# VH-VL binders against q9umr5, part 187

Target 1, 268 residues: q9umr5
Amino acid sequence: SYKPVIVVHGLFDSSYSFRHLLEYINETHPGTVVTVLDLFDGRESLRPLWEQVQGFREAVVPIMAKAPQGVHLICYSQGGLVCRALLSVMDDHNVDSFISLSSPQMGQYGDTDYLKWLFPTSMRSNLYRICYSPWGQEFSICNYWHDPHHDDLYLNASSFLALINGERDHPNATVWRKNFLRVGHLVLIGGPDDGVITPWQSSFFGFYDANETVLEMEEQLVYLRDSFGLKTLLARGAIVRCPMAGISHTAWHSNRTLYETCIEPWLS
Key: E = the ipSAE of ESMFold2; O = the ipSAE of OpenDDE; V2 = 0.75 times the mean of E and O plus 0.25 times the DockQ between their complexes.

## First folded at step 8 (VH-VL)

Design gg115 (framework fv_mavrilimumab; at its last look DockQ between E and O 0.88; V2 from the best seeds 0.82)
Fold by ESMFold2-Fast, scan of step 8:
Structure gg115 (fold): chain C 268 residues (1-268), chain A 123 residues (1-123), chain B 111 residues (1-111)
Amino acid sequence: as target 1 above (268 residues)
Amino acid sequence: QVQLVQSGAEVKKPGASVKVSCKVSGYTLTELSIHWVRQAPGKGLEWMGGFDPEDGEPVYAQRFQGRVTMTEDTSTDTAYMELSSLRSEDTAVYYCATVSYDWETGRYSFDYWGQGTMVTVSS
Amino acid sequence: QSVLTQPPSVSGAPGQRVTISCTGSSSNIGAGFNVHWYQQLPGTAPKLLIYGNSNRPSGVPDRFSGSKSGTSASLAITGLQAEDEADYYCQSYDSSLSGWVFGGGTKLTVL
């Protein structure tokens, strides 16, 4: 009788990467129908996030329609941002638990191997020149690039994250907030040893100020203004925070202790 | 181009062990994941195990756990599969294959195969 | 016996189209794991024919195509030729078994 689980992967990822997660779910919640969406795999994970949201939306609709008691989402890394947008654009989603696995919910500001591969001579201090161009916004990575030293450019140029976070006004903001607030639980997972998500507190809606000092969720303007419902969800008791040390970025979906502590309790 | 060359045919008694080798050329073994698949005469393909391309550790099919050991010698670019406590139903052609990740499509597949090693178990 | 179900045989005449099915379950194809196809000519090792549901390796003609929907996958062969006579195997990953699984194989006969 367990609710179906839908898994949304991250950058340069595939369904095979979630084999351990599915094995854990099968062991603890036998009979759970788990579907890893094998859309935007490999190089296609670089496609603009709004394009990915549309494709994943089409895939989740029939799964949700067949599950009147609701579904759970487990969304890894970049996939957590896709799921954020899905919950906002779908007028009729029936998601109970949205489990965000080390996703850069307030954005990314750090040099990673993926960025070095795409932009080999760029430092994080100079990526704003590429990412905040129209060309750069055609890459998923740039859709959540959040340079704290050029916040004005981020607010004006981000075609995805600034809009979905309500950091810049959008005509659909009120509807997106209403839709997102239908979620049963927002389960946030992340940790200091991730090594990719920078700052790691981005997974908990914390982020750098202009001096690169991390301000936690409750100090963010997004939270204080309740732009998309974080303050309302927290007041409702619907936000769960589950930080764990000792887990690298590619291990969140394959660590048994992490699964038992942070994921298993939310898979009713 | 990747080539996999396996050791020659073996004839074994019930209860014995057999160790099949798979030599890799065209690539370094450290950059590849080798898996083993067998096929009994006139029957289908059966996965036995291999080195997980993401974890880097050997993983064995449940029915072979405790009887099979898979190892690699990077100095000679050779992978090995040892099967112990042989029974007549272990008579089969044993294949090694590379498992690779295609970053463009995000897919894992068994892309190159050895020629096979016939292992006959008879008294 | 196999975890993935294929018809034991299919047949067609030269120039025709045949389809080979591969039926799985919620723990493999239904869970979102990809399906791969292998061609085995008599007396030879298997050869990768289709990977990741629908991708062709270099050198595989476009007469061969793959698809996946729900808990099943399909291999289509158009413009049948005598040299297509072989055994065909589907493959996926199974989370309940924690390993790779093959279909039972389909013998294609070109009449």
Scores: ipSAE 0.813, ipTM 0.903, lowest interface PAE 1.0, mean pLDDT 92
Fold by ESMFold2, look of step 10:
Structure gg115 (fold): chain C 268 residues (1-268), chain A 123 residues (1-123), chain B 111 residues (1-111)
Amino acid sequence: as target 1 above (268 residues)
Amino acid sequence: QVQLVQSGAEVKKPGASVKVSCKVSGYTLTELSIHWVRQAPGKGLEWMGGFDPEDGEPVYAQRFQGRVTMTEDTSTDTAYMELSSLRSEDTAVYYCATVSYDWETGRYSFDYWGQGTMVTVSS
Amino acid sequence: QSVLTQPPSVSGAPGQRVTISCTGSSSNIGAGFNVHWYQQLPGTAPKLLIYGNSNRPSGVPDRFSGSKSGTSASLAITGLQAEDEADYYCQSYDSSLSGWVFGGGTKLTVL
């Protein structure tokens, strides 16, 4: 029989948004128990990411307990950061495949015109003034905001991303790395036509340098220092990179070709 | 405020087809996803199909696959449900309803309903 | 049989609390899909009562509440009133059927 699949949604999402993904899984892996975690939906997805991690942790514990042979995670957009934090903070997780579906794993540096009702500015070059404040860190998007031109503010102000990336020193770093390294595979999915994740290579742990030139995962300090285990995972052959062009941000979980190519092989 | 006004009652013979209309006012069909639900006398609600709220393509319940066609005319803001090869078991009230997303709660629901159209199939 | 299972009837006296259950499976409620509730008064179209498990539309009094746990959901009505006498339906999405599904309905009688 197939391992249970746990789905964690992104910003302004709900479980219904994943109906096509669940249908694909039913077709190819009949009998698989798939659960979309019905928490922090809609506007509640703006709550601080550590609050979301705590809530999602409580929801996954009974599912993992019933499946001692392991589970898979499919985590979309912002949800991929929640899931990576889960893998770090849970010393008892049994995740085999962690499938990161167009998630801003190294952060986000894109314009937020669609959120200007919440933030005084929609220009990415100015959001650091808001996000790197105590008020800003109470919103999820600011928890992974990563301004390459204000890296010192990011490193000092980030209450979430700088911690789970091991970019800021903290007492749990060794334990979190050990926990994260218990994952069987890390499957990274994303593509150049996403339109929201900026740079789109953030889904593959790539990110801008100070000149806005994208450095790939293997060029990042977090990789080179192996701060949370990326270099170790790659050396084990546990990282799978599955880029696909032609898919917009809201279409990743409803594209059959993407599912067949990048997700299906990892649902044992 | 959204209003859904359906066409009047119909009496049909077995083997015929029926086409029920649903006129939308207060919004346009390009902004709404219309679904159809029927209720046989003394029975419960049964979803028949509708337009997927995200891709705008029709989806039909398995029971009606091959017998039902759902269309829309955006120039008149009118949705249609056509059911063919009618049987006496198709005697029911047919409702149209909107499926819409509430970003505040992150939920899809059937929030506005038409008044219903009685379709009677008798020889 | 309906995909979602409801008791066929429930009754209560004015002022009492009643609960209507809705039992699904791993392909609908258990998969994380939301539960909606509809009230249908005699001779009328269904009216949305509860959406997204527990949210009340404007104009629905707070004595109606919904909850979801595991593969099941529940509608609670407190302070029961004569005008609450109606049929009540739960609804969810089912990924195996690729469609919306309703419960069989529950007739609420106010004694």
Scores: ipSAE 0.694, ipTM 0.871, lowest interface PAE 1.7, mean pLDDT 91
Fold by OpenDDE, second read of step 9:
Structure gg115 (fold): chain C 268 residues (1-268), chain A 123 residues (1-123), chain B 111 residues (1-111)
Amino acid sequence: as target 1 above (268 residues)
Amino acid sequence: QVQLVQSGAEVKKPGASVKVSCKVSGYTLTELSIHWVRQAPGKGLEWMGGFDPEDGEPVYAQRFQGRVTMTEDTSTDTAYMELSSLRSEDTAVYYCATVSYDWETGRYSFDYWGQGTMVTVSS
Amino acid sequence: QSVLTQPPSVSGAPGQRVTISCTGSSSNIGAGFNVHWYQQLPGTAPKLLIYGNSNRPSGVPDRFSGSKSGTSASLAITGLQAEDEADYYCQSYDSSLSGWVFGGGTKLTVL
């Protein structure tokens, strides 16, 4: 039998948004128990990510308990960060494959239409003024806003991304790293035509330097310091990178070719 | 609010085709996703198909694939459902409905319905 | 025959509480797809009663409530009134059928 699949959605998604993904799984892996977690939908997806992590944790614990052989996580967009945090705080998770589907794993620094409607009066270059305030950190988007020109503010004010990355010291860093390393495989999916995740390499733990030059995962401090286990995972062959062009952000979960190439191999 | 007004009752012979219209007002057809649901006399609701609210593509229930065609005329804000090779079991009231997304709750639902069109198939 | 299973009928006296169950499977309700409820008065088109498991559209009294757990959903009506006599349908999406599905409907009789 196939391991259960848990799906965590992104910003303003509905379970309906993942209908095609579930159809693909049902077709290719019949009998698989797939659950799209119906939590923090719509406007509620703007709530602080730590709150979401707690809610999703409560939902996945009973699923994991019923699946002693393990489960797979498919986490889309913002959901990918939620899942990474989830795996960091859970010392007893049994996740085999963690599939990060076009997630801003190293943060977001782009003012696409996806964000403009939330911050209509704010430019990308000025969003740090809002996001790195205590008020701003009450919104999920700000929890992973990563301004490369205001690194000090990011490191000091980011209440989520900086912590799960181990970029800011905290008493749980060692334990979180240990917990995250329990994952069997980390499957990173994204692509240059996403149009939302900025830079798109963020889905692969790449990100801007101070000159907005995109550096790869292996050039990031979090990797070099192995602050949350990326270097260790890579060394043991547990990281899979699956880039794909020609896919827009809202289509990652609804593309058959992408599913067959990047998702299906890790559901068995 | 959205209003859906459907065409009048139809009487057809087996093997014929029927085309039901659904005129939208309050909003433009381009802003809405129209679906079709039928109900045989004394029976329950059956989804036939519609336009996917996320990608705008027509989707048909497997039962009706190859026999149903759903189209839209944006110039007149009218949606159409054509059912061919009619059978006696196709006798039913046919409803058009809108499927809308609520951003506050993150839910899709059939929030507005037409008045229904009775289609009778008899020899 | 319906993908979602409802009792064919329920009844209650005015003022009472009644519940209508909607039983699905792992490919619809159990998969995380939302459940909606529709009220159909005699000779009329269905009306959205509950959407997204537990949300009431504007104009729907708080006597109506919805819940979802596991592979099942439930519609509860408190303070039953004569005007509540109607057919009630649950609805969800089914990934195995790649489409929307309705329950068989429940006829509610107010005694």
Scores: ipSAE 0.918, ipTM 0.950, lowest interface PAE 0.5, mean pLDDT 95
ESMFold2 (binder alone), look of step 10: mean pLDDT 89; pTM 0.918
OpenDDE, look of step 10: ipSAE 0.917; ipTM 0.949

Design gg116 (framework fv_mavrilimumab; at its last look DockQ between E and O 0.92; V2 from the best seeds 0.85)
Fold by ESMFold2-Fast, scan of step 8:
Order: sequence, then C-alpha cells, then structure tokens
Structure gg116 (fold): chain C 268 residues (1-268), chain A 123 residues (1-123), chain B 111 residues (1-111)
Amino acid sequence: as target 1 above (268 residues)
Amino acid sequence: QVQLVQSGAEVKKPGASVKVSCKVSGYTLTELSIHWVRQAPGKGLEWMGGFDPEDGEPVYAQRFQGRVTMTEDTSTDTAYMELSSLRSEDTAVYYCATVSYDWYTGRYSFDYWGQGTMVTVSS
Amino acid sequence: QSVLTQPPSVSGAPGQRVTISCTGSSSNIGAGFSVSWYQQLPGTAPKLLIYGNSNRPSGVPDRFSGSKSGTSASLAITGLQAEDEADYYCQSYDTSLSGWVFGGGTKLTVL
C-alpha cells in the first residue's frame, strides 16, 4: 500500500500540466492516490503566498487525516515555497517525503518571461523598488524576490520568504521549526538548464552573495544558525539532493529519467 | 473568431482508409491545438487524439493507436485525421475541435468545434 | 461503457431547476483534473458550456453553473427553457487511459 501523494503546482499552472507525473506514479506505484490541488490556478497563482498557504492548508487537512501512515508532497516551482510554509504552520502534518521540484528556496534574482510580462520595463536590478513596497508584497512573485544587492531591504520588506527561512525574527519561529522538523525527507531537485530559477542553486538552498557569487547551503547563515532546521535535517540524513542537467523549467514534471532518478525512490 | 470547416461526408468499404480535413480560419494553425472526437449514431462522444497543447506532439487514444494518424499543413491552415483498416463500428460523425489554455483560470477546454464529417462504413 | 458516469436522461418543466451529475474516479476528477460541460442541440456539433469546473464562456447565460466535489461534478440549470432541450456531456482527463474522457451523455427533456 503506498502513501497518498499531494501535488502543489507553481505559477500559471494547471492540473493537466502534471498528467505525465501522475502517469509515471501509476506505472511504478499502481494504486497510489494522487491529488493535484487545483487551487490558485492561472492568475490566482499571483495571490500573496500566505493567502495561498491558508487555502492549500484547508485542502490538505482532510487528505492527511484520512492517511494515518502519512502522505508525500510533490511541490513544483513556487509551490515548493507554499509547501515550506505549510509544513511550518501545521502543528499536525504527517508528511513523509517533501519533494521540492525546482523551487526557489532561497529566492529568485533573475529576469524571466513571467517577470517581464508583469513588469515589462523593469530590469532585475530595479525590481527591488517595486517588490519591496507594500503593494509589491501583494504579489506572490515579489514574496520570494531576493535581491543580493539590497539584502537589508529584502530582510525588512519580505512578508514571506525572509520569515519562513528564519532570516528575520517571527514570534512563531520556534513552533514553525518544530513543525517543519517532523518531515521524514526533504528531497531537493533542480538543475543548471532550468532557465527560470536564478540562481538554479536556489533550489538547493544556495544563493548569491553581494558579488553574485553562489554560496551553497552549508555556507548560508540560515543553515549555520539552523533557523528552521536544515542543519538538523542534514545531520539526521533527511536531506536528499538530486541535481540533473538538461531539464528546462517546464519539463521537471514530465521527464521520465528525472522521475525515476529523483522522485520514484521517495514514494514508499 | 476561430472557425473550423471540415470536409464532406464519405462512404467507405471495410478495410479502406479515410482522411478527414479541418480547415482553420480566424487564427493560424500554428497557434492552435487540434483534437479529434467521434460520435457513432445515437451514441456519445469519444476522444480519438490530437496535438498536445503543451508538448506539441500528436497523442492518440489507446484503442486507435496503429490505425490513426493526425497531421497538420501549416501552409494551408488545415489539420487532418486519417483512420485506416475501417470497420463497420467506425461509422460515426468525426469532429475536429480546438484545445485552448485560458491563462486567467489555468484551465484547458475544447472551445471551438467543426461541423462534423459523417463517415459511413458499409459493405 | 463510458469512464465518467452520467444519468441517461433528466426532465423538467419550464422555470424549474435540473441537475446533471458526472461521477468519476481517482484517476480523473479525483486526481484534480477539471471538468468541462458541452451542450449538443439536435443535429449540431457540441458547444462548450462550462470549463474548468465552474467557468462560463462568453455568451453562456448564468443560469448554467458547474461545480466539483471529490470524484464528482454537477451541472445545474435554473429557470429551465424549451431551448435547453439537448444532450449534455461532461469531460475530464484520465491518467490511467492517458487521455481525455467524456461522460456517456444526458438527454434533457423540457416537458
């Protein structure tokens, strides 16, 4: 008997986009109940991430309650940040594997088609002026905008990412850490050919310093301070890193080799 | 507005092949995903296949694999569905339809339909 | 057999409310795939009536509404009119078949 799988999508996605992933799961783990949460689809994916967390929380509670042996989460792109917060705010989650599929875990600092569509005249160097305003923080994309040249503004203005990463203090930080640490496995997936997530190492908790040199997870203050439990998880052997080259951002959920290598082993 | 115009009715013998056309106007074929759905007399709708709007490759329903081929001619904005080794059970109206993504809702739908092509298979 | 189950017929009088059910499974509606509804008037091609569970295309009156819960979906028609007499089909995606699937259709008779 396999644990149920819950899929949380990313920016402008549909459940149809995950059809290949569900087909792979059915082939290798027949009988698995897989649910793609069709909340915050299309333009609603631009809603503030805390609003999305609340809505997804309401959807996952009954699924988790019916599965006493636990559940697995597969969370794609922006959805990986939703799942990070979900695991922290839920006092009673029973997640075994949290599979983060090319998610900007330390934030985004890159010019993508999505950002150019929303802010066509803005360069990445100037987006901090929009994103770190109260108005900008009403958009999901700005909730994880992390400008390495304006880290002080990021720390003070980010209403979401700086808080869930423990980069800024929050009254609930101790409880959030305790809740997150109940996860069985944190499976991190990403790669250099993604083309959207910038730097791609953000999917592995790496990020730019002030000179745009990437520092890996173990060099981040978040890890060194163990702000939400990364160092503790790594010491438990609960963090899995699965980088793969040759995969573009929209192909992570439809590549069979990626599925067999990075996802399938964690769907007990 | 998008309009789909299909070729005329066909009468075929068992074992023959039929090729139905679907001419697109009001939009370019390269910007659309065309799918095929059939309906036997007095029966319901049955999806046969089409060009996947995300992958850009043709995908066929399992029961038609090996017998159906779907192609497109972008120079004439015309999509084609060819069904081979015809049986009497293939007697049906064959429809082409566009499959579109609505970015606002994040949803796919078969939003525009051709008028249908009656294919009769009899001895 | 169709993969999505609909009642073969429903009937109502003008001005009344009718509901058409569409029952799926864990491989389609239950997996999170959305439901579309199509209206087919006698002798015509199907017309998109509802997409993405509850959204109406331009030109579809608001007396038509869709909903989804668990493995099932419903089409509700309020203020029933004679011109609503038609066949109605639900549709979703199915991962076990790796393709789109339709319900068997429901004939609506306006008495």
Scores: ipSAE 0.819, ipTM 0.905, lowest interface PAE 0.9, mean pLDDT 92
Fold by ESMFold2, look of step 10:
Structure gg116 (fold): chain C 268 residues (1-268), chain A 123 residues (1-123), chain B 111 residues (1-111)
Amino acid sequence: as target 1 above (268 residues)
Amino acid sequence: QVQLVQSGAEVKKPGASVKVSCKVSGYTLTELSIHWVRQAPGKGLEWMGGFDPEDGEPVYAQRFQGRVTMTEDTSTDTAYMELSSLRSEDTAVYYCATVSYDWYTGRYSFDYWGQGTMVTVSS
Amino acid sequence: QSVLTQPPSVSGAPGQRVTISCTGSSSNIGAGFSVSWYQQLPGTAPKLLIYGNSNRPSGVPDRFSGSKSGTSASLAITGLQAEDEADYYCQSYDTSLSGWVFGGGTKLTVL
């Protein structure tokens, strides 16, 4: 029988948007219990990410308890950051595959329609003034905003991303790393035509340096210091990279070829 | 405000076809996703199909596949549902409704409904 | 397997509380698809009452409330009034049918 699958959505998302993904799973793996967590939808997806992590944690506990053999996570966009934090804070998670579906894992540094709607006169070059304030950190978008030109402010002000990356000292870092490393596989999915995740390589733990040159995962300090376990996971052969061109940000969960290539093999 | 006005009642014989219209005002069809729901006398609501709110493609409920066609005329802001090979069991009120996304809550719902069109199938 | 089940009828006295259940399955409510509720007065089109499990559109009184747990949902009506006498339908999305589904409906009688 197949392990249960838990789906965590992104910013301004709904469970309905995942209907095709669920239909693909039903067709290829009949009998799989799949749950899209119906929490923090719409504008509630702007709540601080730690609040979302706590709420999603409460929702996954009973699902994991009913499946002692393990579960899989499919986590889309902002939801991939929620899931990575879940894997860090849960001493008792039993996640086999963590499938990160076009998630800004190293942060976001791009003008998006949602950001323009929230801060209509701002541009990416000056958003750090808002996001790296206590008020700005009350919004999920700012929790993973990563301005490569103000890395000192990022490291000091980020209430979420710098913590789960182990880029800032905190008392839980050792325990979070240990918990994250209990995952069976980390499956990274994204591509150059996404149009929202900036740089798109953030979905693969790549990110800009101060000159806006993309450094790949293995060139990142968090990897080199193994601050939350990426180097250890890669050495175990537990990281799968599955890039795919030609897919826009809202189409990742409704493309059958992507599902068959990048997702299905990991849904044991 | 969105309003949906449907064509008048129809009486048909078994084996015929019926085409119900749904005129949209207050918005255009390019902005709305029209779905069709029917209700047999004394019975509940049954979803028949519509244009998907996210990709704009028609989707038909399995039990109507091959008998139903849903179309739109954007020049007149009118949606159509045509049901062929009518049977007495197709006697029902046919509603058009919008399926829309509320970004504030992140939810879909059937929020605006037409007045309904009675279709009677008898010999 | 993949239909929404409602009681055929419920009743209550004015001022009292009633609940209407909507029982689904792992392919609809249990998969995380939200539940909407519709009120249908005699001879009229359905009217949206609750969407997204618990959200009330503008103009719907707060004595109507919705909730979802597991594979089931519930509509509660408090302070029951004579004008609440109607048919009530739940609705969700179902992945096994690849489509929207309605419950069979519940007739509410105000005694």
Scores: ipSAE 0.738, ipTM 0.885, lowest interface PAE 1.4, mean pLDDT 92
Fold by OpenDDE, second read of step 9:
Structure gg116 (fold): chain C 268 residues (1-268), chain A 123 residues (1-123), chain B 111 residues (1-111)
Amino acid sequence: as target 1 above (268 residues)
Amino acid sequence: QVQLVQSGAEVKKPGASVKVSCKVSGYTLTELSIHWVRQAPGKGLEWMGGFDPEDGEPVYAQRFQGRVTMTEDTSTDTAYMELSSLRSEDTAVYYCATVSYDWYTGRYSFDYWGQGTMVTVSS
Amino acid sequence: QSVLTQPPSVSGAPGQRVTISCTGSSSNIGAGFSVSWYQQLPGTAPKLLIYGNSNRPSGVPDRFSGSKSGTSASLAITGLQAEDEADYYCQSYDTSLSGWVFGGGTKLTVL
């Protein structure tokens, strides 16, 4: 039998958004129990990510308990960060494949429609003033805002991304790393035509330097320091990178070719 | 507020086709996702198909694939449902409805309904 | 025959509480898709009563409430009134059918 699949959505998504993904799984892996976690939908997806992590944790624990052989996580966009945090705080998770579907794993620094809608008067270059404030950190988007020109503010004010990355020292860093390393495979999916995740390489733990030059995962301090286990995972062959062009952000979960190439192989 | 006004009752013979219209007001058709649901006399609601609220593509229930066609005329804000190869079991009230997304809750629903069109198929 | 199963009928006296169940499966309610409820008065089109499992549209009294758990949903009506006599349908999305689905409907009789 196939392992259960748990789907975690992104910003402003609904379960309906993942209908095609579920259909693909049903067709190719009949009998698979797939659950889209119907939590923090709509505007509630703007809640602090730690709050979301707690809520999703409560939802996945029973599922994991009923699946002693393990489960797979498919986590889309913002959901990918939620899932990474889940795997970091859970010392008893049994996740086989963690599929990060176009997630800003190294943060977001882009002038996207998402940001314009929420902050119509804010430019990308000035969003740090809001996001790195105490009240700004009460919004999920700000929890993974990563301004490469204000690294000090990011490191000191980011209450989520900087912590799960181990970029800021905290008492749980070692334990979180240990927990995250329990994952069987980390499948990273994204692409240059995403249009939302900025830079798109963030889905592969790449990101801007101070000159907005994109550096790859292996050049990142979090990798070099193995702060949360990326280097270790890569060394043991547990990281899979699956880039794909021609896919917009809202289509990652509804593309058959993408599913067959990047998702299906890891649902066994 | 959205209002849906449907065409009048139809009487058809087996094998014929019927085309029901649904005129939208309050909002433009381009802003809405129109779906069709029918109800046989004394029976329950049955979804036939509609335009996907996320990608705008027409989607039909498997039962009606090949026999139903849903179209839209944006110039007149009118949606159409054509059902061919009619049979007696197609006798029903046909409703058009909007499927809307509520960003506040992140939920979809059939929030507005037409008054219904009775289609009778008899020899 | 309906993908979502409802009791064919329920009844209650004025002022009482009644519940209507909607039983789905792992391919719809259990998959995480939300449940909506519709009220259909005799000779009229359905009306949205509850959406997103438990949300009431404007104009719907708080006597109506919805809940969802596992593969099932429930509509509760408190303080039953004569005007509540109608057919009630649950609705969700089903991945096995790749489409929206309705329950078989429940006729509510107010005694």
Scores: ipSAE 0.912, ipTM 0.948, lowest interface PAE 0.5, mean pLDDT 96
ESMFold2 (binder alone), look of step 10: mean pLDDT 89; pTM 0.922
OpenDDE, look of step 10: ipSAE 0.908; ipTM 0.946

